# Miniprotein binders against q9bqp7: the designs that were tried, part 35

Target 1, 240 residues: q9bqp7
Amino acid sequence: VPQNWFPIFNPERSDKPNASDPSVPLKIPLQRNVIPSVTRVLQQTMTKQQVFLLERWKQRMILELGEDGFKEYTSNVFLQGKRFHEALESILSPQETLKERDENLLKSGYIESVQHILKDVSGVRALESAVQHETLNYIGLLDCVAEYQGKLCVIDWKTSEKPKPFIQSTFDNPLQVVAYMGAMNHDTNYSFQVQCGLIVVAYKDGSPAHPHFMDAELCSQYWTKWLLRLEEYTEKKKNQ

## First folded at step 4 (miniprotein)

Design Ka21
Fold by ESMFold2-Fast, scan of step 4:
Structure Ka21 (fold): chain B 240 residues (1-240), chain A 82 residues (1-82)
Amino acid sequence: as target 1 above (240 residues)
Amino acid sequence: SKIVVYVIIEAPSPEELEEIVKRIEELAREHGGRVVDVEIEGNYAFIVLELPTEELAEKFAEEVRRLLEELGLRVEVLVERE
């Protein structure tokens, strides 16, 4: 139970679109400031289990690839993830000319993997957009806010190089999604409410992506865990 | 069992790890605990244990650190509630 509880949902907001004023998806730039990011908070407050499992995975990979091979592997995974996010932003953007120009970025196993999911995505409201929780003082950059199967969701795109995804990203991803959701719901730059999350794990070989849908109840449960991580981060900084 | 303990050991060779793991298993039993999982990855051993109370988990952790320091080996012991 967190000592400083704050609600994830904003009772003054609705998830229904304003039918009288259709607009392009929001893309608010992330500004440099001293306020901690969601990813920073999570990285600085990993559980003992996460630290243990990450170190075990790292040593196993070093054993298989060597130290230089491991560095190259992690660099390649990061680059592939970045390209995947750029391709998805292009696909979901209303600019058709950009999609045509970036055709090479759109042809990958990861994009093939996610086609089934994209078929059910519509009503995009935000892409690669900054969020800030004004009361809890944290910031983030979310991937996408759109309707998935008719439900407005914060959507997070993940890549997996079979056989193993990154352990830390897997464990904290639901917390990342709800942290963005809570921030957006209380950020004055946005006027709508998001109550659902979606984590999409795409595969390099093009096998069907795995969607992890989070309803309002599940989001509320993960929100409590996020508040505990944020509290731990704040306490750790005071004790320095 | 409410308290999980994670142990990470680095040794100069894998051959040394098997006997050290066995000693840690015996030490856990002496403190009312048990080993849940063991993985050896090259020069590293990764051990998951359960202990019945936080007090016994902390005492066990200190004894493990002492044992490995006396052997001149690197160890990290992490105590977490289930």
Scores: ipSAE 0.590, ipTM 0.904, lowest interface PAE 1.2, mean pLDDT 85

Design Ka22
Fold by ESMFold2-Fast, scan of step 4:
Structure Ka22 (fold): chain B 240 residues (1-240), chain A 82 residues (1-82)
Amino acid sequence: as target 1 above (240 residues)
Amino acid sequence: SKIVVYVIIEAPSPEELEEIVKRIEELAREHGGRVVDVEIEGNWAFIVLELPTEELAEKFAEEVRRLLEELGLRVEVLVERE
């Protein structure tokens, strides 16, 4: 049991998403500060197993590409992921003018991969928006909050090169999603409640993306694991 | 579909790790699997194994955890479908 246990869902907020609300999606900017981000907490509390798997992946890639090739590969993966997120934000933003759409951002295998998922996404409530858990003292930048097949979800977009997935992002994706969810549900900048998560893994070759849906029960289970990681981070911080 | 098992062991000495690795290799063969890679760094051993099915991989993982716990050693086992 985590020492600082706190519920993921807020009983004071509506269980029913306002799908008919015509308001523009929220985009609260992430402020630089000393409060730890979700990604920082997760990176600084990796298990020995996660560290081992990351090092094995790195060694295999260096063997295949060389050290300079590996550096270029990881740089390109990062850039492609950044562009993928920018394209998705553009696609999901209401009333983006035809003149402002970058046609080149839409010519990605990753965008092709995710088309079938996007058809089931509606009622966008937030895009590239900052969340803060004031009680548990952490922050994050979530990708998207929208209805997926009629359920309001925190949606996290991931890229993967099939058959060589980016191993580091695989293990902590559910924790990242529920951390954002718990923060949003207790952040005064938001008025609604989300109870579901969705991790979408898009593929570079345009193969159909895989949606990993997380219902309320599964989110609650991962929330407990996230609280343990946050507790570990806080303890490590005290000893520095 | 490839089922991979990762085993991470911490022991008091490198000599104990060598014996333990051999026992784990034998257990893998009993479950129709094989060792893909072994790396020893000080008091730590990192073993990558391949098993033919998810069922056999889970049985193998449970037996490895039981063996190492009986020996009073720290062990982490991850089963992945790649």
Scores: ipSAE 0.006, ipTM 0.230, lowest interface PAE 9.4, mean pLDDT 78

Design Ka23
Fold by ESMFold2-Fast, scan of step 4:
Structure Ka23 (fold): chain B 240 residues (1-240), chain A 82 residues (1-82)
Amino acid sequence: as target 1 above (240 residues)
Amino acid sequence: SKIVVYVIIEAPSPEELEEIVKRIEELAREHGGRVVDVEIEGNLAFIVLELPTEELAEKFAEEVRRLLEELGLRVEVLVERE
């Protein structure tokens, strides 16, 4: 159990949209400083099992592709993920009109993969937006906050490439979502309450994406685990 | 409670790894454990083992480190409680 517990939800906020809420999705720029990001906290507190699995995946890929081939592969997958996120931001933002971006959207199997999920997404409140938990001292850049099937969610878009999908610390994806949620719920730049999460895994071959919905109870369970990771990070930094 | 041990070995050649893996399997059996998974990739071996107690897992880990140190090979042994 975390020694320094803090609630994920803000009792002073509502899940329902307020009349004073912005009509355009928020996009607060990320300000990097000594304050750690969610991704850095998670990377610095990986379990021995997570480190082992990541290293095994890396060596398998290097064996098949060579050192240079591995670097090219990872660079290309990173670029594809970046373009997928840019495409989603464009699709979900009413202010995006770029022709080159629109053309790239039509060519991506990842966008085809996610179409059935996008049909259930509405009421977009934030896109590629920075969050900061001033009390717990961490920052993050979330992908999207929108209603999924009528419930306001922090939505995280993931890509999976066949035949060799990226092996990430998959157990950390729920922690990342709830960390953003907790920060947003206590960030003065935002006025609403988010109680649900959604992890969407899109496939390069256009196969239907898999949505992993997280209700308030599940989010609370992962929040406790995130607090433990944050505590571990703080302790490690203190000890060097 | 289940104790899992992760072993990563680097050797000059894949042929040497096959023999070393067999010796590690033998050591695990001596400590009441078993090999769950083995993967050899080039000159690297990844071994996952289960041992019945933390005490036996730590003794096994020490014996593995000693064995590979005597062979002049690089090894990383990680012990985790599940």
Scores: ipSAE 0.007, ipTM 0.247, lowest interface PAE 9.5, mean pLDDT 79

Design Ka24
Fold by ESMFold2-Fast, scan of step 4:
Structure Ka24 (fold): chain B 240 residues (1-240), chain A 82 residues (1-82)
Amino acid sequence: as target 1 above (240 residues)
Amino acid sequence: SKIVVYVIIEAPSPEELEEIVKRIEELAREHGGRVVDVEIEGNMAFIVLELPTEELAEKFAEEVRRLLEELGLRVEVLVERE
């Protein structure tokens, strides 16, 4: 149990729909400051097993591609992920924001991969929006908040070269989702309560994406693990 | 519970890794532990070991670091509990 335990859900917030919900999703800009991001906290508190497995994977890739080939590969993976997120933001926005460039993004295999998930997504409330947990002092940029199969979710879009049929295959992704959820639930820029998460893993070849739904109980379990990672980060920063 | 130790070694060639892995296995045995897995990826070795206590795992880790520093090779030893 973390020393500085805090609840993921805000008891003063309703999980009921707001009748006056805006037609345009919220997009709060990310403010750069000394407060750590969710991704920074997770990167700085990787388990010894995660560090070991990552180094082994890197070495295998370098042997296959060469050092320069590996750098090019990782740059291309990053660029594809960025384009995928841009395309999803465009698709899920109710405004006519599509340009010729955006139309080309919509033709990617990753977008084909998520089509069956998108048919179950509605009521978009936030896209590429900053969240801050003022009390726990961390920030993040979440991908999407929308209803998935009728439940309001923090949705995180991921690209992968390999199938990820089980949530356990997604590393720290569940922690990332609940960290954003807890921040949003306690951020004064937002008025609603989110209790569910969804990690969607899309594939370059257009193979059907794998949705990993997280109910309120599962989110609470991962929230406890996130709080431990945040505590570890804070302690390491003080000691280094 | 048992303590898991991860060892990452970089050498100029794969040839040098075979003897080093054997010496590390001997050190683990001396500390009541065992090698769980070994993978050699080019000029690097990735070793997973189990030790019976945190004290023995820390002693083992220090001996491994000392061994590879004497050999002039890069090593990273990571001790994890559960």
Scores: ipSAE 0.626, ipTM 0.914, lowest interface PAE 1.1, mean pLDDT 85

Design Ka25
Fold by ESMFold2-Fast, scan of step 4:
Structure Ka25 (fold): chain B 240 residues (1-240), chain A 82 residues (1-82)
Amino acid sequence: as target 1 above (240 residues)
Amino acid sequence: SKIVVYVIIEAPSPEELEEIVKRIEELAREHGGRVVDVEIEGNRAWIVLELPTEELAEKFAEEVRRLLEELGLRVEVLVERE
C-alpha cells in the first residue's frame, strides 16, 4: 500500500475544534466484525526480533515463576492495565463518578506516576472510542484524544514494570498510535484532525511516567511503517 | 548493511550449551560474522549474531541447523535484515 495513496492526515479537516463540535468526549462503541483490529494486525506481523525477545522473556518468567505462576502474573498485569485505563477514563470524563475500586487504584503508583502528565492534559475530545479506517478496512479502540501542552493528540496509556525512557523501548506502540490517528482522521464519526501522538508509560512504584511525544513528522514516518505491517497482514491472510 | 541472526538452542546440560555457543561463534567467524550477545537461561541459550550479507547469513544459518541436528539437539534460527 503506497503511502501517497493513503495519507495519515485528512486535508479536508481542521485540527482546531469549531463552535458546533460537541463539548463532551465522544465514546463510540467498538462493534465486533470480521475487519481486523490494529492490535491483531501488529500481533500477527511481529518482526523476528520481537518474536525472539518475547519468547526469551516468556521462558525466563516461566523458569522463575513456574507455568501456573506465569499465568497468574500475566493475568494480574492485564487486570492492572485494565483498571488503570478505567481510572483514567473516569478522571478525564466530566460526567463519570469514580467507584470504590477505581478510588483505591487512584492511591496506587500508576495514577501517582501520571499526575504530572495529567496536569498538561485538557480539551478531551474522545475516551475509549472506536475508530475505523473506511478505505484501509481496519478498526481500533483508542484510549484518549485530548490536548497535551496545547496540541491535540491521540494519547495511549501504558503500564510498565521496567523504565521506558526512549520511544524505541516501546516497540509497536508508535505504530498503534498512528494507526488509530489515521483511522480517526478518515472516520465519518469524527470531524476533527489529529496530527500528534503521545505514549505515556506509567510505573507501578509511582516513579514519574515517561511521555513520548510524536510530532506530525514522526507520526508520518511511523504511518509508513504501519502501512507496511498492514500490507504484510493482508498478504499473509490471502496465503493462509 | 549488516544482517542479524537469532539462534535459540536447547541442550540437556549448561556445559553442553557453553561448548555449542563456542562452535557457533567459530562458524559465524568463518562466515565473516560475530556474536553480539549471548544469554544462557536454564537449558537454553539465546544468541544474537551479525553477518555481513544476506547470502552469508543464510549459509551460516544452514550450517548452524545442520550442526545442531547432527548433535541431536533442538535449534531455531531466525534471519532478519537490518
Scores: ipSAE 0.105, ipTM 0.649, lowest interface PAE 4.8, mean pLDDT 83

Design Ka26
Fold by ESMFold2-Fast, scan of step 4:
Structure Ka26 (fold): chain B 240 residues (1-240), chain A 82 residues (1-82)
Amino acid sequence: as target 1 above (240 residues)
Amino acid sequence: SKIVVYVIIEAPSPEELEEIVKRIEELAREHGGRVVDVEIEGNRAYIVLELPTEELAEKFAEEVRRLLEELGLRVEVLVERE
């Protein structure tokens, strides 16, 4: 239980469209800041089990690929993820410059994987946009805020290579989503309320992506865990 | 405080890994514990478990190590307090 509990949802906000809502998706740039990012907080507060699994994975990969091969592999995974996000931003953006899309970005197996999810996505409110929690003092860069099957969601796009299983209880993806959600709900640059999350795992071979929908109750559960990680980060920073 | 046990096993096939993971999960329950996380990649499984006491965690670890050694398979077991 966090010592300084703070609500994820903002009672002053609604998820319904109003006359002041922007007609174009928001894209607020992430500024240089001493305020910690969501990813920094999570990286600095990994559980002992996460550290253990990460170190064992690194050892296994280095033994298999060599040190140079491992660096090349991780660089390639990073580049593939970056291109996937760029393609999704292009697909979901109504802006003219992004409508003339790079055809090479759109021919990825990851993009084929996610097509059936994209058919259920509409009402895009934000793309690759910065969020800041003004009270809890953290920042983040979220992928997308849009309606998925009629519900306004913070959407996080993930890539995975088959045949590798993904373990959510070990990985911080749900914490990342709710951290962005709580920040956006309390950020003065945004006027709407998000109560749901969606993690979409896309596959390199084009196999259908798996959507992991998070309702308001599940988001509240992960929010409590995020608050604990944030407290741990703050305490570590005080001790220096 | 929680007692956490980390188990890494290697087996020639994913099917053998899945069977061994199930047996380890059963052994944990017999010692009042539970599986927290499992990751299977290639010929290796990485298992994280919680046990109620240090004594039960050490007994569990010893039984897991013996089981895998009798099967002629590689295993690493680590016990940590939290």
Scores: ipSAE 0.006, ipTM 0.236, lowest interface PAE 9.4, mean pLDDT 80

Design Ka27
Fold by ESMFold2-Fast, scan of step 4:
Structure Ka27 (fold): chain B 240 residues (1-240), chain A 82 residues (1-82)
Amino acid sequence: as target 1 above (240 residues)
Amino acid sequence: SKIVVYVIIEAPSPEELEEIVKRIEELAREHGGRVVDVEIEGNRAFIILELPTEELAEKFAEEVRRLLEELGLRVEVLVERE
């Protein structure tokens, strides 16, 4: 149980759109400072299982590809992920010129993989937008906030070489989603409330992406785990 | 309520790793535990073990560290707390 528990949902906010909400998705720029990001907190507080599995995977890859080949592979995976996120932002943006440029990408493997998910996405409220938890003092850059099958979600787009049909196989991704959700729900730059999450794992070969929907109860469960990781990070930082 | 222990060992050859793994398996059994998984990847061995209590897991971890120190080899032992 976290020492300083704080609620994920804000009872003063509604998940329904109001007339004062902007018609164009919000894109608040991320201002880097001494406040830790969600990704930094998670990276600095990996579980022992995660550390072990990462080292074993790295060793296997280095044996297969060599050190230089491994660096090239990792760089290519990062670049592919970045391009996938840029394409999705463009596709979901209401701007005509950006959507037109990415029409040809509908047949790329990762974009093809998410087509069936995108059909159920509407009412985009935020894209590549910064969030800050004013009380817990952390920041993040979320991918997307939109309605998925009629429910307002924080949506996180992931690329994977291997199938990930179970949420447990997505590691810290649920923690990342709820961290963004809790921050947005308490960030003065936003007026609405998000209670659901969605992790979408896309595949390079165009195989159908796996959606991992997180309802309010599941988000609350992962929120408690996120608070413990944030507490661990804060304690480690004090003792540096 | 088993405690999981992760061990990463580095040695010059896979043959040396096989002998060290057997000794670690014996140490685990002496502490009421067992080896769950072993993978040798080139000059490294990756071992997953289960111990019955946190106290026995910590004792086991120190015995493993001592063994590898006496052999002049690098080891990382990670105890997963309940």
Scores: ipSAE 0.614, ipTM 0.910, lowest interface PAE 1.1, mean pLDDT 86

Design Ka28
Fold by ESMFold2-Fast, scan of step 4:
Structure Ka28 (fold): chain B 240 residues (1-240), chain A 82 residues (1-82)
Amino acid sequence: as target 1 above (240 residues)
Amino acid sequence: SKIVVYVIIEAPSPEELEEIVKRIEELAREHGGRVVDVEIEGNRAFILLELPTEELAEKFAEEVRRLLEELGLRVEVLVERE
């Protein structure tokens, strides 16, 4: 149990749309400052098992590809993920901005992989939007807030190479989602309440993406774990 | 050198994970191995084990996969030499 507990949901908020809510999805820019990001907190507080697996994976890949090959591989994975997110933002927004990159993503299969999930996504409220938890002092950049099968969700889009999945990224994904959720629910730039999460894992070969839905109860459970990671981060920062 | 086995399990509740971890620990002992570390985070369990030989480690890994398959749960098993 965390020593400084704080609720994930804001009792002053509703998940129902207000008449004053903008019809265009929100996109608040991330302003980097001294406040730690969700990804920084998670990276600095990895478990011994996560650190072990990540280091073993790195050594294995370096032996297979060489140091330069490993660097190129990780850069390409990052670039493909970035293109996938930008394509999804374009698809879910009325704006057509990424036509030349869409062909590469369709070729890799990621966009094809998520087509069946996208059919169930509507009522987009925010895209590539910054969140800040004023009380707990952390920031983040969430992918998407929209209704999935009628439920308002923080949606996180992930890419995976089916033969070699990134275990570390998937393990902290629920924590990342609830951290964004808790921040958004207490951020004055937003007026609505989100109680559900969705992690969508898209596959390079076009195989159907796997949706991992998190209801309010599951989000509350992961929120407690996120608070412990945030507490650990604060303690480590004091010691360094 | 010894063989290290890393097991990652997902289940609906921490209570179910606790029971599955005990069964995996028993299965490891049956194959001459031991649990080095266990961490449960939400609906996932991370188990680090040591097995005496590659043959026993692979047999153990297959039995773990079979156990989780029977339970209708997903599991990832990584076998590495030292």
Scores: ipSAE 0.007, ipTM 0.161, lowest interface PAE 9.3, mean pLDDT 79

Design Ka29
Fold by ESMFold2-Fast, scan of step 4:
Structure Ka29 (fold): chain B 240 residues (1-240), chain A 82 residues (1-82)
Amino acid sequence: as target 1 above (240 residues)
Amino acid sequence: SKIVVYVIIEAPSPEELEEIVKRIEELAREHGGRVVDVEIEGNRAFITLELPTEELAEKFAEEVRRLLEELGLRVEVLVERE
């Protein structure tokens, strides 16, 4: 159990749109400071199993591709992910012109993979937007907040290549989502409540993306685990 | 030529952990594979397995995920071509 428990949901907030909410999705820029990001906390508190798997994967990839080939491969994977997120932001943003939207619409397998998910996404409230938990002292940059099948969700877009999948910590992905959720629910820049999460894994070959929906109860369970990771991060930094 | 599968599981007790590891070993044999290594730390197990083909490895991985999901336990499965 975490020593300094704090609730993920804010009972004073509603998931319903407020008349005073902006007509366009929020996009608050992330500012660099001494407050740790969700990604940094997770990277600095990786379990021994996660470190083991990451090192094993790196060694095998280097053996197959060589040092230069491995660097190029990982660079390309990150670039593909970045382009996928940029395309999704373009598709979901009502402020883009039709011409710019068409130019950014990738005829890639990843975009084809998510088409069936996108038809169920509406009411976009935030895109590529910064969140800060003032009380727990962490920040993050979330991908998307929108309604998925009628429920307001923090949505995280992931890419996967078969047969050489990039190591994706499935356990850290839910933690990342709930960390953003908890921060947003207590961030004064936002006025609404998010209680659900969605992790969408898109495939390069265009195979249907896998949606992993997280209801409020599941989010609460992962929130407790995120609080433990945050405590571990804080304790490690204090003892150095 | 050989496909390697990495499985990481967590269980609330050592007895449950060892029983799950045993079931995973049996499941691997049913798919024509074998366990290469097992490392246990606390209530977590790190299992390295070899499967004869990519198709069998993916079927095995999916069945392992399904088994652990049904038990309500955390699992991470990675499939790599050697």
Scores: ipSAE 0.000, ipTM 0.177, lowest interface PAE 11.6, mean pLDDT 78

Design Ka3
Fold by ESMFold2-Fast, scan of step 4:
Structure Ka3 (fold): chain B 240 residues (1-240), chain A 82 residues (1-82)
Amino acid sequence: as target 1 above (240 residues)
Amino acid sequence: SKIWVYVIIEAPSPEELEEIVKRIEELAREHGGRVVDVEIEGNRAFIVLELPTEELAEKFAEEVRRLLEELGLRVEVLVERE
């Protein structure tokens, strides 16, 4: 699929804040549908390299932790990630009261890790919100849309602890971000334009999180790769 | 040799997760497997299953993905090979 037939940015939308934009962040619920999600497309179209690296990581972890230890480790990593996202949604949502916030969630090392990034985040437009690309027919649930250092970004929060939990997730993170961006830019539930992405990798021990900023050019490059993955998915589904 | 399958599901409510877990357990039994462990926290479920063969595990994993995609829910499925 040529990129110029399905652009990531919508020429009918502005990337500047509009005074008529909702003062409260949008949280559109994910609708039940047969339309594929970003995560399914990515998992069903893993490259041979991704499969190989994931398998090597898994073998290494099982060798270190044992089979039961590996099971516990992966379950705990996903649970920690979930709680980290819940804490961030609470912190960034102006509707949340201090009394409604879980004190334990707010005290995690992951939250400490991300403090310096949060200082540069403002103008939150969407939190845990569903997006759908009406023409390309895929859906997703994005973490956050906000200004980072003055630029409106799709922000994806990731947790990491040694050893790394998922190789797939780290390699596909830019694709996930641009897939959400392209969907949002063409979703009638949203009126603004997002041209930048931000992947924030937070650490369990409280070490400073690593921000990976994606400007418009980089987003366009990853958008081309996402379109290829979506095409692969569609091809595989067609041959079922 | 047993094959381990790890399933992570995200749904709008915890109540929906309980029904989905039951359906996944039924699907596992249809493929000669079983649920080993389940943890539900908020709107996410973490499920560990065992299947008798790699072929049945892959078939089961695909059916789980299809089921949750049809419901419009986020799912991650990892099959432990070898």
Scores: ipSAE 0.000, ipTM 0.083, lowest interface PAE 17.0, mean pLDDT 79

Design Ka30
Fold by ESMFold2-Fast, scan of step 4:
Structure Ka30 (fold): chain B 240 residues (1-240), chain A 82 residues (1-82)
Amino acid sequence: as target 1 above (240 residues)
Amino acid sequence: SKIVVYVIIEAPSPEELEEIVKRIEELAREHGGRVVDVEIEGNRAFIALELPTEELAEKFAEEVRRLLEELGLRVEVLVERE
């Protein structure tokens, strides 16, 4: 149990649209500061098991690809993910911004992979938008906030090039989603409440993406785990 | 959907590790699972096992934790959904 508990949901907020921002998704820029990001907290507080699995995967990949090949592979994976996120932002943005987007970003197997998910996505409220938890002192950059099958969700888009390109912990993906959710729910730049999460894994070959929906109860369970990771990060920071 | 269970073991000796790995492989078979990968590095082992359902994966993981706890070993079990 975390020593300093804070609620994920904000009782003063609802998930219904407000008149002040009916049609344009929010895009709050991420500002440089000394406050840790969600990804930094998670990277600095990996479990012994996650570290072991990551090191094992890294050693195997280096043996297969060489040092330079491994660096190129990881850089390419990062670039593919970045392009996929840029394409999704363009697709989900209002029609008035479509004319100026990069046409090449709108095509790929990954975009084909998510088409069936996108059919169920509407009411976009935020895209590539910064969140800050003022009380717990962390920041993040979330991918998307929109309705998925009628429920307002923090949506996180993931790419997978092969069935098993490398070992990735699924435990940190839900933590990332709920960390963004809790921050947004208490960030004064936003007025709505998000209670659900969605992790979408898209495939390079266009195979149907896998949606992992997280209801309010599941989000609350992962929120407790996120608070423990944040507590561990704070403790490690004191000892440096 | 398929679930992969990762078992990471650290034993006092390589000999003790070998016996424990064998027991875990047998437990997986009892739960309708199969061994995907086994790698041993000194007194540490990494085992990846595929289970047919979430329910069987959770039951298997719980029995593995209990077995290793009974043996007084430091161990962790991770469950990954695809």
Scores: ipSAE 0.007, ipTM 0.221, lowest interface PAE 9.2, mean pLDDT 78

